Miniprotein binders against q9vhn3. Designs and how they scored, part 3

Target 1, 154 residues: q9vhn3
Amino acid sequence: MDPDDDLVLENEAEEIERLQLPEELKKPIDPEEEDERVARIEFNCSGCEMHEMVHYFGRKPPFALGVIYPEDNYVMRDPFQPPPPRWQSKPEYYIAMGTKCSICSKTVCKDPGCSFYYTASFCLPCGKEELKNWPPEAQARIRKQMSVSQGRQT

## First folded at step 2 (miniprotein)

Design f1g
Fold by ESMFold2-Fast, scan of step 2:
Structure f1g (fold): chain B 154 residues (1-154), chain A 80 residues (1-80)
Amino acid sequence: as target 1 above (154 residues)
Amino acid sequence: SEKKVRIEITGKDPEALYKFLMRLWELAYELGEVEIVVYDGKLTIEIRGIDPEKIRKILELAEKLAKEYGAKVEVRVEEE
């Protein structure tokens, strides 16, 4: 009897044990799935010093199942929260970083010091010029936002 | 046929709405297909599923979180 025949039996037991693992743990991640986790889109806010690499620009981020934005957003997978295992019914966390001004197309983050939303996103300079055409309620809201932002240390 | 639930949440604090969304998201994901429209000051959640008990839990959590964050919640239930 060859001693290698005993090793074959041990290897078979390990193979049987591996077959009991969930499918997600048994196989390596698909190269395409791994590649899509690399942030490749540059996001630079024109109103502040925010600069980040994000995973998506658009209305329907594929990693945020069921999330739809009314306009294109720069979206990052949350770097502080690992994705949940696929056998658990939990969403992957994400952060919406910002968008483009509807008038000048400059990139702006969602900070009140940088942008304002009314039917669409505006950088603050464009928002200030447009507010005279908005209803009084919207004008009051942007004026309050701008007054608070000017009082804060950035 | 199945029941469809639409939850519209209105608030002025984007950070609070994001935290609100994350807490609802974890429960809603267990029910079924979830469609969420997100923008500054408002989010809409559309949930499709056949388990009325899970739908009720989502509605109860939404109302509790709306009260906690000072947001307005409007709920609509449709038969399909």
Scores: ipSAE 0.012, ipTM 0.355, lowest interface PAE 7.7, mean pLDDT 67

Design f1h
Fold by ESMFold2-Fast, scan of step 2:
Structure f1h (fold): chain B 154 residues (1-154), chain A 80 residues (1-80)
Amino acid sequence: as target 1 above (154 residues)
Amino acid sequence: SEKKVRIEITGKDPEALYKFLERLWELAKELGEVIIVVRDGKLWIEIRGIDPEKIRKILELAEKLAKEYGAKVEVRVEEE
């Protein structure tokens, strides 16, 4: 909104999205799927008892306008927040529930006791096996995460 | 104590912004979960789950890339 000696970002952002992003992020979104408010995709965490139906699996959820994840996520429309009014140019409220482990492909939620993130998502068992191969800084981060969720004396 | 960082990117050269975005994404994914947002004529990256001790590193990285690619960045640090 502040006019500098610069172009409106809308055209530039669209060009960056088109040129930069992998083909799967550029795939057309089915408008019919966006209009459906029924969750049809089962999400079941392999590390806990979390089981929910979600609206989307992938990197570019249509109801979260303009949001792009670097890896596929299970995403649901927030059931407790109504969508913003049509006259507001805002994306719908949404929740990212989890991902698939990058090694074993098991579904895991975002809870620290179920998954770890270091460049990609890992389930707890795979993360523990990979931990020793990561840089010391990454190892420290995961150890802090484990300490918070499952302290040594728990 | 985890932090969220939002980096809003502005520039005149789409090709330079493209390379900036790609390089920032590759480096930032080691610091936290990266989400790209393109909306209402704005481009920004959100990095979530960042160890507070790494905030300086991401700020320095954003500044260095901004200078290298001739872009402007606005960085905001938020509680997660």
Scores: ipSAE 0.251, ipTM 0.664, lowest interface PAE 3.4, mean pLDDT 74

Design f1s1
Fold by ESMFold2-Fast, scan of step 2:
Structure f1s1 (fold): chain B 154 residues (1-154), chain A 80 residues (1-80)
Amino acid sequence: as target 1 above (154 residues)
Amino acid sequence: SEKEVYIFITGKDPEALKKFLERLEELAKELGEVTIVVRDGKLFIYIRGIDPEKIRKILELAEKLAKEYGAKVEVRVEEE
């Protein structure tokens, strides 16, 4: 659609411009800042259609000061640019997208149709197998989640 | 469908926020395109591809629960 002759370069003008820009006067490039802003970790929920690129997997995201999770999370940096000035907690925000199931290690998002949290994260199938070891309130909650999800048209 | 709505809920009582999560998860599940995230005693909700009336219903419910449990609600809307 765009032929290669549309890329014809003005060699004489570019050579003159190049000679007039000493290397010492160029500003430094920050490769660390560029790396931090690129979401390179693929997050795919095993229970639904959620697919996102995130910035971090682990317990202590370096961009979220004072935050330590009890388990590894897939974390997305602030989706706003710039961050909302009304939020007082931190200058940057982050979103924990999901975790790995504590039993089978499958990746699951935070949606109630995909995972259940009780002291640790579980995919729904593993949660169902484990629920007899939990308090009655937690057992009732996961059973209700499962019954609702069975009626959903997806 | 071009709108993303982010709802931030902050409270002093983690148990109260846990109850918020349970109630909002039930509503969000009915809507299909709502994700609720908990961060250190705070709730984040983002919505994509949902109509404005459903968003308003979620906001009104969140504000009602926040008043009951002494939590704060903030909303941001982005188009993409």
Scores: ipSAE 0.000, ipTM 0.105, lowest interface PAE 15.4, mean pLDDT 60

Design f1s2
Fold by ESMFold2-Fast, scan of step 2:
Structure f1s2 (fold): chain B 154 residues (1-154), chain A 80 residues (1-80)
Amino acid sequence: as target 1 above (154 residues)
Amino acid sequence: SEKEVWILITGKDPEALKKFLERLEELAKELGEVEITVRDGKLYIIIRGIDPEKIRKILELAEKLAKEYGAKVVVYVEEE
């Protein structure tokens, strides 16, 4: 027996509702919810030395509210921003690190020395083989990326 | 004899909600061990180790602060 069953009625607390804890609230915090805050997805660029842990792989990162990518991206919460408080549902800053090549499925970062975007993302080797099927502007753009230093400034 | 009290907090103004949470946490620390957590996509303040005699005090404080900051609260109490 709860001796305080009528405690709320003893003194006016009319805008508060006192309830017994639902069974669902007696369970531990959902591990999937906690896991979203930890970078657990390995991102390794096949074209360079970039290797990072990221928070999300997909088209619609939940922490970047209103952002929808045309293809799946590896997305990191901005490492230079502290996490917002849990009660603040504001979008966080984010960094799109890279994607998978649409032809060979290797992971590539957004660096011009590693990937090329034209309707979809390509690693540079696959982009070179497909460029003959693209309009002249796109062909000129990938050739220019390949002619500038491959990670080394001239 | 120690109890847990869970307070579900809802509000539309994030700044008012933050101020409400900070003030309630500050006051509730006098009554027990305070933890802020999210369960089923909802924000809760948990007060652990609260003396049953003081449950009424937290209900009154939550009601007063909810009115002051324009938030709404639902209070859950651990079963005996």
Scores: ipSAE 0.033, ipTM 0.516, lowest interface PAE 6.0, mean pLDDT 70

Design f4a
Fold by ESMFold2-Fast, scan of step 2:
Structure f4a (fold): chain B 154 residues (1-154), chain A 80 residues (1-80)
Amino acid sequence: as target 1 above (154 residues)
Amino acid sequence: SEKKVYIEITGKDPEAIRKFLERLKELAKELGEVEVEVRDGKLTIEIRGIDPEKIYKILELAWKLAKEYGIEVIIRVEEE
């Protein structure tokens, strides 16, 4: 009923600021976050036989202090050890297993035979299609990557 | 169908890194071929020819040794 509609921009700004804080900068030990030690996310590469359970999908794994990926990655942490307490300098141990193709969203591992990176990650089928839109120098680099992987395979 | 593991060392303690490398080479020789190199100022380890059935064992080994020697590592699993 007021002639002026107040938009709660201050609450929105606070929420945005909280979301901007990297998860890995938060304390590493939180009893409520114990569930993140259990690998519950299935990772299957669409280009090869790789199939693993991972702990996280995203850009900022909370258990990997200082790690920020340019895009969402499937990340596995060491399942055999508890996370270190905040005052301990030892890092969490982790592996980036793969990502989703930026065009078709299919899951791919980091192998040159399954995916390649140029500005973003691409599965091989989508990347071959996208190559038409890239500079010749970029096309040559990616073709060389694919050729090297074929030459070095058993 | 064989896998490879690529390990990038982000830690800076040269003694701990040396011990990690020697121990990893000794223990991983039964799992694959171990190669060490420096690229763009980063020390990297590549373990090739890994049986897919054994991939988790090499990951466990790498994590265990990194913790023992107090070094930071980033590990990637790749197809050969």
Scores: ipSAE 0.000, ipTM 0.099, lowest interface PAE 15.9, mean pLDDT 65

Design f4b
Fold by ESMFold2-Fast, scan of step 2:
Structure f4b (fold): chain B 154 residues (1-154), chain A 80 residues (1-80)
Amino acid sequence: as target 1 above (154 residues)
Amino acid sequence: SEKKVYIEITGKDPEAIRKFLERLKELAKELGEVEVEVRDGKLTIEIRGIDPEKIWKILELAYKLAKEYGIEVYITVEEE
């Protein structure tokens, strides 16, 4: 009837469960995982002065659990959040910094002054050319985005 | 607050796909309830009843096996 005995049993059950996992499912101290923590991919927005190092380019960042993008994104791990313990599945904070324009392939950030999204990402110059080909509802949405960004003077 | 994982499988080699499915089912059976189905013409694995703290283990396992057998997987995590 000692509450500490119950806590010991819970801790033992949790430890046994972890020990019973196949070796392939245990997260080792992996040099590749340590390297994954270092931002080595350069991201430079063509529409502004944003220059950052990011951790991933693609659709399925492994550190952002449950996230699958419809297109390749430049993704940064939050540098202020520690990685979760290897035996826990906690969502890590991440920032999708930008993508490549679907027409000209120039790198653009997510700022409404640099890019917009409709079925794919576009830099502002390419998007202004493409805008007339979209449905009225989509055109109205993008015009609102553009009107907001017109307030930012260089 | 249990989680579901859907794994869509894309590959040209039926043998590689079979080995992937067999290995994933054996390893994931300790993490959740595994079912294989075809959705919209795509081979899909659904894993249900997953402890939220174990999702990363399933994702790591699926990606490791996909790389080992040379297949592509598209993984979605949902609340159950």
Scores: ipSAE 0.000, ipTM 0.075, lowest interface PAE 20.0, mean pLDDT 65

Design f4c
Fold by ESMFold2-Fast, scan of step 2:
Structure f4c (fold): chain B 154 residues (1-154), chain A 80 residues (1-80)
Amino acid sequence: as target 1 above (154 residues)
Amino acid sequence: SEKKVYIEITGKDPEAIRKFLERLKELAKELGEVEVEVRDGKLTIEIRGIDPEKILKILELAFKLALEYGIEVFIRVEEE
């Protein structure tokens, strides 16, 4: 969505390298790290009925495979995986659930009916107000996303 | 065992869909075998033969590209 993101996509080999397994995930999990398996962060989307407990809020979740986000995200670890033994390291599944609107700070999920991204994340009401201030090409991109999400409102 | 990923695509802009498909195929070809087809009236991408440790990389790429091109994706991960 962001012109700067297009430049990043041209260097996707570097992006792929960033997704490799972090060294911290290769280490045996100690008893203190087992407490991090409990989701303690509440995530409620302001645009829909999504309500989940998540494990992390930030740009660089330590349990992900070298993932770095352009902004802070609410991230959920696989809740059905039991903690591995202390001597075993294992990659984990995760889902980026959503983020905070850059204008009003309300939490929004990744659904196109609830939020969109242009340089930063916006809830739909704030995005509609900002739409008028963007270049025509950016407005066209956002209108396309909004037209797609209208088909999914039910 | 190996995994497979199904991605269902919805979008109104044919050019955005085409660019999304080309970019995803180019980037995901190193992670698994990529096939594009129409199934039950929906455009779908199936990536097969995926090392389970690479699933998160595929999900990250799909979501990043979907957001960049304004495409909605529904992703399902299955055993092979």
Scores: ipSAE 0.000, ipTM 0.079, lowest interface PAE 21.2, mean pLDDT 65

Design f4d
Fold by ESMFold2-Fast, scan of step 2:
Structure f4d (fold): chain B 154 residues (1-154), chain A 80 residues (1-80)
Amino acid sequence: as target 1 above (154 residues)
Amino acid sequence: SEKKVYIEITGKDPEAIRKFLERLKELAKELGEVEVEVRDGKLTIEIRGIDPEKIFKILELALKLAKEYGIVVYIRVEEE
């Protein structure tokens, strides 16, 4: 490719997608699968202004092949990707948005300013109260995380 | 905890792949730590240290650039 040449880049991603699966082999839309593709679960972080609709809450999202979380997560499907055909065991791509605090059950996103993970998820207020019960390594990690978010005073 | 994004790249045009990688690395550097490598014969990008609020912006960016350069990408969001 030469910058002096008048080259028009074609939409090759669409062309590649068109070639990936013949129409005859595409799975018809299943009403149950269609329902799962609509984000109906509200996720509101209690620690910040994050508010999104997600597709799943639990440990093993059915659309994320081979994924098992240690605790329930709010999970959003990739909104830009169509579902894979029924006969393909391909993972769908997804976003784990957040979880519930293991102590107070408030919803929190995974931002360092909102939650901390040590064997389970904690909102920062609950993490501060529980840190005395944790090993020194975990205490050092949450203190460093909170100090970064605090900023310096005048 | 922070997030990381794993991207596998498939494409026909080596120049388009190069442009995609350079552009994504430049734009994503402000959203996380970018590492590029070849895994099992596939080009792979891993972006670490991402704030959850920035995840959607990274996904939008990667998919937009993939479409612009004619590249198929497979993207997975993982816990750090």
Scores: ipSAE 0.000, ipTM 0.107, lowest interface PAE 18.1, mean pLDDT 65

Design f4e
Fold by ESMFold2-Fast, scan of step 2:
Structure f4e (fold): chain B 154 residues (1-154), chain A 80 residues (1-80)
Amino acid sequence: as target 1 above (154 residues)
Amino acid sequence: SEKKVYIEITGKDPEAIRKFLERLKELAKELGEVEVEVRDGKLTIEIRGIDPEKIWKILMLAYKLAKEYGIEVVIYVEEE
């Protein structure tokens, strides 16, 4: 299914709703906000076949109110629902797709078979290399994660 | 406040739908209480008691599994 067709139709409905509102309740259309709704950032996981376009890379996605990450993340706006009309204040949902390995800088998705987080994000190969330097709790957690993920096909 | 999620499932291959459902139920039970039902003629997974900070994990999981099995899903997020 082509999401661009639905997006165009939704924008037309939003304009009609805005035209029917009293002037004091209409939100101005921000050209930069419209541009931000187009996914322009390519995300390719180095640990699996995931390849997606996302909307943001960084620590503080402006559309995810109150979200601040300790490191840069690739973030996709909710692909399952149309955005709320501009004249309504509703939370917008998102998917944190992945990040860059803190050691090798390869992109990895959030899947347990591809990455591990302990103070920073690691691809599994780099996580295995660093594992010996972590506390026993973190070592146990990543070992269990790797054991479960070895049989997974994504 | 807690959230609940409804995931409506559509697909052409009954075995792919079954595998998607089993995998999603197993992985999502860590994020909330999972129940399967038919709602308005559509196979639907309901997940309750979800931490709002973890909604993105459910969306990610549904997205990855839907892509893997060639399933179409529609997700509704609601207050409990």
Scores: ipSAE 0.111, ipTM 0.579, lowest interface PAE 5.6, mean pLDDT 75

Design f4f
Fold by ESMFold2-Fast, scan of step 2:
Structure f4f (fold): chain B 154 residues (1-154), chain A 80 residues (1-80)
Amino acid sequence: as target 1 above (154 residues)
Amino acid sequence: SEKKVWIEITGKDPEAIRKFLERLKELAKELGEVEVEVRDGKLTIEIRGIDPEKIWKILELAYKLAKEYGITVVIRVEEE
């Protein structure tokens, strides 16, 4: 294969990409759809430095077809997926970032160092205090998880 | 201050995990120093030396690829 031919193909890809980005002739967006595309909800994990803006807090995000969470989650629309054309029924992707502790209501991400799930989400401190109320299997899991997180953060 | 990201990986398809690792390492190498390790039986990617303003790009990348390959990731962001 000729190296010059490869260079031409690369330049053609860049030119095609420019043609796919008509700034002033972009498809129209409903004001309501545009509003839903803006991340306005602050998500800040109390257990680590994670701080992001998300699109939704609740159990049933409207942009995630057929998704119902067992508890309220902070949910973000996939930033890499463009909105589907209005005539297509393709589902939109989403990311569940975290939730609120069911006891203290502090925001926690889904990292094992920050939260534990057993019937509901708990921050690690609250989960530790509830250990006595859980089956031995769940107690063993959270104790191991807490040991790892304490070694890391102290 | 620079940031550090740990990405804990779980999945049932070894091939999907392999493709995820290859792709993430390729794309994240411009954002920080990437290291793969097994920690307590779980596959983990550590990305160090990250500019705080670029943290969001790493999160977007990791979650996008996780969805693309059908794997589960848990991401921890820490001070370095």
Scores: ipSAE 0.000, ipTM 0.096, lowest interface PAE 19.0, mean pLDDT 65

Design f4g
Fold by ESMFold2-Fast, scan of step 2:
Structure f4g (fold): chain B 154 residues (1-154), chain A 80 residues (1-80)
Amino acid sequence: as target 1 above (154 residues)
Amino acid sequence: SEKKVTIYITGKDPEAIRKFLERLKELAKELGEVEVEVRDGKLTIEIRGIDPEKIWKILELAYKLAKEYGIEVVIEVEEE
């Protein structure tokens, strides 16, 4: 009754095959690839003035134990938590700052006035165009989100 | 109940990094399934199927070898 076991085995075999590349081991490390604690990925929301440096872009941030996003996210380590001691391993706190619109690929933050989520993330302009194609329940949720945002931000 | 350990590696000497990786992989293979990924010259080692009692051995081994070869490591431990 758990078909996930078959999928996990197939994913593990395929992932193992992809991890066979040792040839780049002799490549010099670029000084720009410094400590993972330094935020080096620029995040700019196209819908507001949010501008931050983040630590990761992708689906599985390695510092966020057990976190797998359904789409790529810009993720920041909590700047207020101290790093764990080098000998101690523990999950870190993190903040998902935003993502890319699934239609136009513009960067948007998680603020309800800039983006909304239904199966994927959308910037406000693209979401307004797609809204009519969604089920009534999803349309009601997004309209409520937009109405709350408009009542205070516009 | 089995654990997974992910080791992120940084360093300036490619030979030291290669020797560190080779030595860690050789010693850690008895403790779990070891896989290596290289992305833009940065190394990541993932060790899966680890007995929880052996996690501290992997941590000790990684930090000991990192000091020996002058490599910096960041280690994450997670449930499988």
Scores: ipSAE 0.000, ipTM 0.069, lowest interface PAE 21.1, mean pLDDT 64

Design h3b1
Fold by ESMFold2-Fast, scan of step 2:
Structure h3b1 (fold): chain B 154 residues (1-154), chain A 83 residues (1-83)
Amino acid sequence: as target 1 above (154 residues)
Amino acid sequence: SPEELKKLEEAIRKLEEALKKAEEALKKGDPEAAEKLLEALYEIFEAVMKIAKEAGDPELLEKAFELLWRAYELALEAKRLLE
């Protein structure tokens, strides 16, 4: 009953391309404004192999106007350099890469296999130790998050 | 306007579903097909980020950044498999 995997993946790519935004939401692309700012802040996730240089650490990155995080975040500019072949980096993109664990202060990325948020950010090991202090609803949410992230692994 | 905000929220929801499909495609072990999927998603993200920024809603902007981070992680994973 299983379809040909190659054909299935090809059809899924076509299905994604059909998910177009309504035309009234499409705006003219902004002209590319090259910014030569150098990323000088090292970000290393303690829960996985993610290692990147970022441009900012804090709650309100000055280059991401209108963005205020609940906690300090490591924020990267232009994370797609070099960009994918079809992606034109005319608007610069900004990504929150991760934060510091509220208990051990180790850096963690936003992947659900590495961290989770309940009133504050926690690395997965510290969060597992804090489970007993959380209400059942919060415990259910982290169990669901963990099962989802485990489901991504073979 | 309230109408525009509602459309943006629905566009964000559709992007989340699209990312889930990209993740499943990558999990099936064809990194080249997954990379093509992500390339298509990047064009949509460009429009969403522009609209979110213009709307001035900080929660909507944070949501858009979360989606871009997820796309970035999937793109890195696809590239690592290609190497």
Scores: ipSAE 0.000, ipTM 0.147, lowest interface PAE 17.1, mean pLDDT 64

Design h3b2
Fold by ESMFold2-Fast, scan of step 2:
Structure h3b2 (fold): chain B 154 residues (1-154), chain A 83 residues (1-83)
Amino acid sequence: as target 1 above (154 residues)
Amino acid sequence: SPEELKKLEEAIRKLEEALKKAEEALKKGDPEAAEKLLEALWEIFEAVEKIAKEAGDPELLLKAFELLFRAFELAKEAKRLLE
């Protein structure tokens, strides 16, 4: 059986168990709110070994009010704290994990060893290929990143 | 405005310096630095959010998110060290 199917079955069993709890121990469930807190999008960086599950891919995460990215990002809800209780109105923090390279579409995290931003996001190999077309300031910035990452590759 | 941009650049620089010092201390295996970083995590998130909301420059906005990503990676290392 598919490991993903086993996880789904396990989650369904937990849901059934909760329904059988005494009413005083059964907390109200908002199906939409509950579903939004499950990280279902797999993020794998092509430049390193980063692998995380995230909650959103796009420019306007609904849980990050007032934030609009210039390009689509993979966004994780704060992994360190439980979600705020429904009766509390406070901001929920979040982490932008990465994006897709604008040239090759490979997924890259925000680590300087994996990606570079100049008008758009690039993986370092594509950024290196494109740097000759950029202004001197942008060329200097990526060359500095590449030199720092040089020992990491070998 | 130019003054607001300078304040945002200064905030980014200070946060970057703080994260660099935390990274160096974590590499030396300092458990006190690990605990301090985890305790300051919400303050770091709040600082990045403020920078993100005030920045009109896409590069400055993305730099703020890069720092938040770096804080996340350091927090994972801090938790690992304290295991």
Scores: ipSAE 0.533, ipTM 0.790, lowest interface PAE 1.6, mean pLDDT 76

Design h3b3
Fold by ESMFold2-Fast, scan of step 2:
Structure h3b3 (fold): chain B 154 residues (1-154), chain A 83 residues (1-83)
Amino acid sequence: as target 1 above (154 residues)
Amino acid sequence: SPEELKKLEEAIRKLEEALKKAEEALKKGDPEAAEKLEEALLEIYEAVWKIAKEAGDPELLWKALELLIRAEELAKEAKRLLE
């Protein structure tokens, strides 16, 4: 709203202190984009001790221009870089922390000891059950990953 | 000072012309050219906005904020085209 213009002879500083950004400037702010600047989404890997707060869950993080994931991912803004000013259209650095298992929906990080990707992400237990249905090349890849991650190779 | 205020007014006028040029480029549907142009504008605008606010001139501050709104809308349109 327009506030009443109560002009007083001596109140330049008080008038300046009461100044607010035009409502038009506040209109373009997407409440969801404002919310995403605060890391409020809890990410807990079910396969390890990774526990972090992230900024986004989905396929197309708005702060990562030109990036579309084949599945929903938990994405964190780079904590080491300052955010650009509100009026700059600069891409920000980001880290994809993990996803949900496509079968059991448990949250898993990108570590080879916790998840495997073949057309979709799988936690290792679900990956073991599904690998028999995959081509030999994919089976060899997950078995190699598991043996290296576990540190036990014959 | 009067000289500093005149300098700010001239900078604001130049920024307005630059924004008009960026809006025209965006309308032509060249998102890459528009984004690079607006990026330079936004950095220049940030400096001008800081100076205007520090000068404590309400009239210049409101003019700068009006240009900031236009710059933000232009940036969002460039993002939309790039996605």
Scores: ipSAE 0.000, ipTM 0.090, lowest interface PAE 19.4, mean pLDDT 63

Design h3b4
Fold by ESMFold2-Fast, scan of step 2:
Structure h3b4 (fold): chain B 154 residues (1-154), chain A 83 residues (1-83)
Amino acid sequence: as target 1 above (154 residues)
Amino acid sequence: SPEELKKLEEAIRKLEEALKKAEEALKKGDPEAAEKLKEALYEIFLAVMKIAKEAGDPELLYKAFELLLRAYELAKEAKRLLE
């Protein structure tokens, strides 16, 4: 074996090892940001068969800049769009999937057949019971919503 | 500076177009053309990265870095097909 060949190969391996990208050129890996991208929160609507994994539960999703909800919501990053590259400061598209009923705490999606919003979110059964305590305008609105939903179920 | 920023954006746009053409060449079964383009792209990317650092815009720096990574993956795939 020619020793010069070994030296050349060793030098080449050292050069390759030294070709680590400068630290400032490496994309920063934010453990919190990467963890946030994994949908770890189970969302099951109690009023229908909707079952999805979501990225966030709360009032102020960090990936939806400037968004603050009046109550905690289950929020999913748009599953059909890749997240924006790290060098772009654009908020991702997101979907507010649902919330918890303010009375019974059951999870409900935002479909009119499953939940009703008036000052807070209610599952339809709890909304029906609370109905008498609301202004006539809100009462008319939930009755209309329920009649449309009832038509679809029959 | 605004002038350096415009120059950098133009350079990045041209690199993106060149990389797209190299990727299309590879897809059409011309890995030799892709391999030939990688050397030029790599040298241009290094120059662009230097300008991006001087401009002080971290978004452009990461954009240039992403293009460099795409060029590296393209070169690696072209080499695999030429073997």
Scores: ipSAE 0.000, ipTM 0.110, lowest interface PAE 18.3, mean pLDDT 62

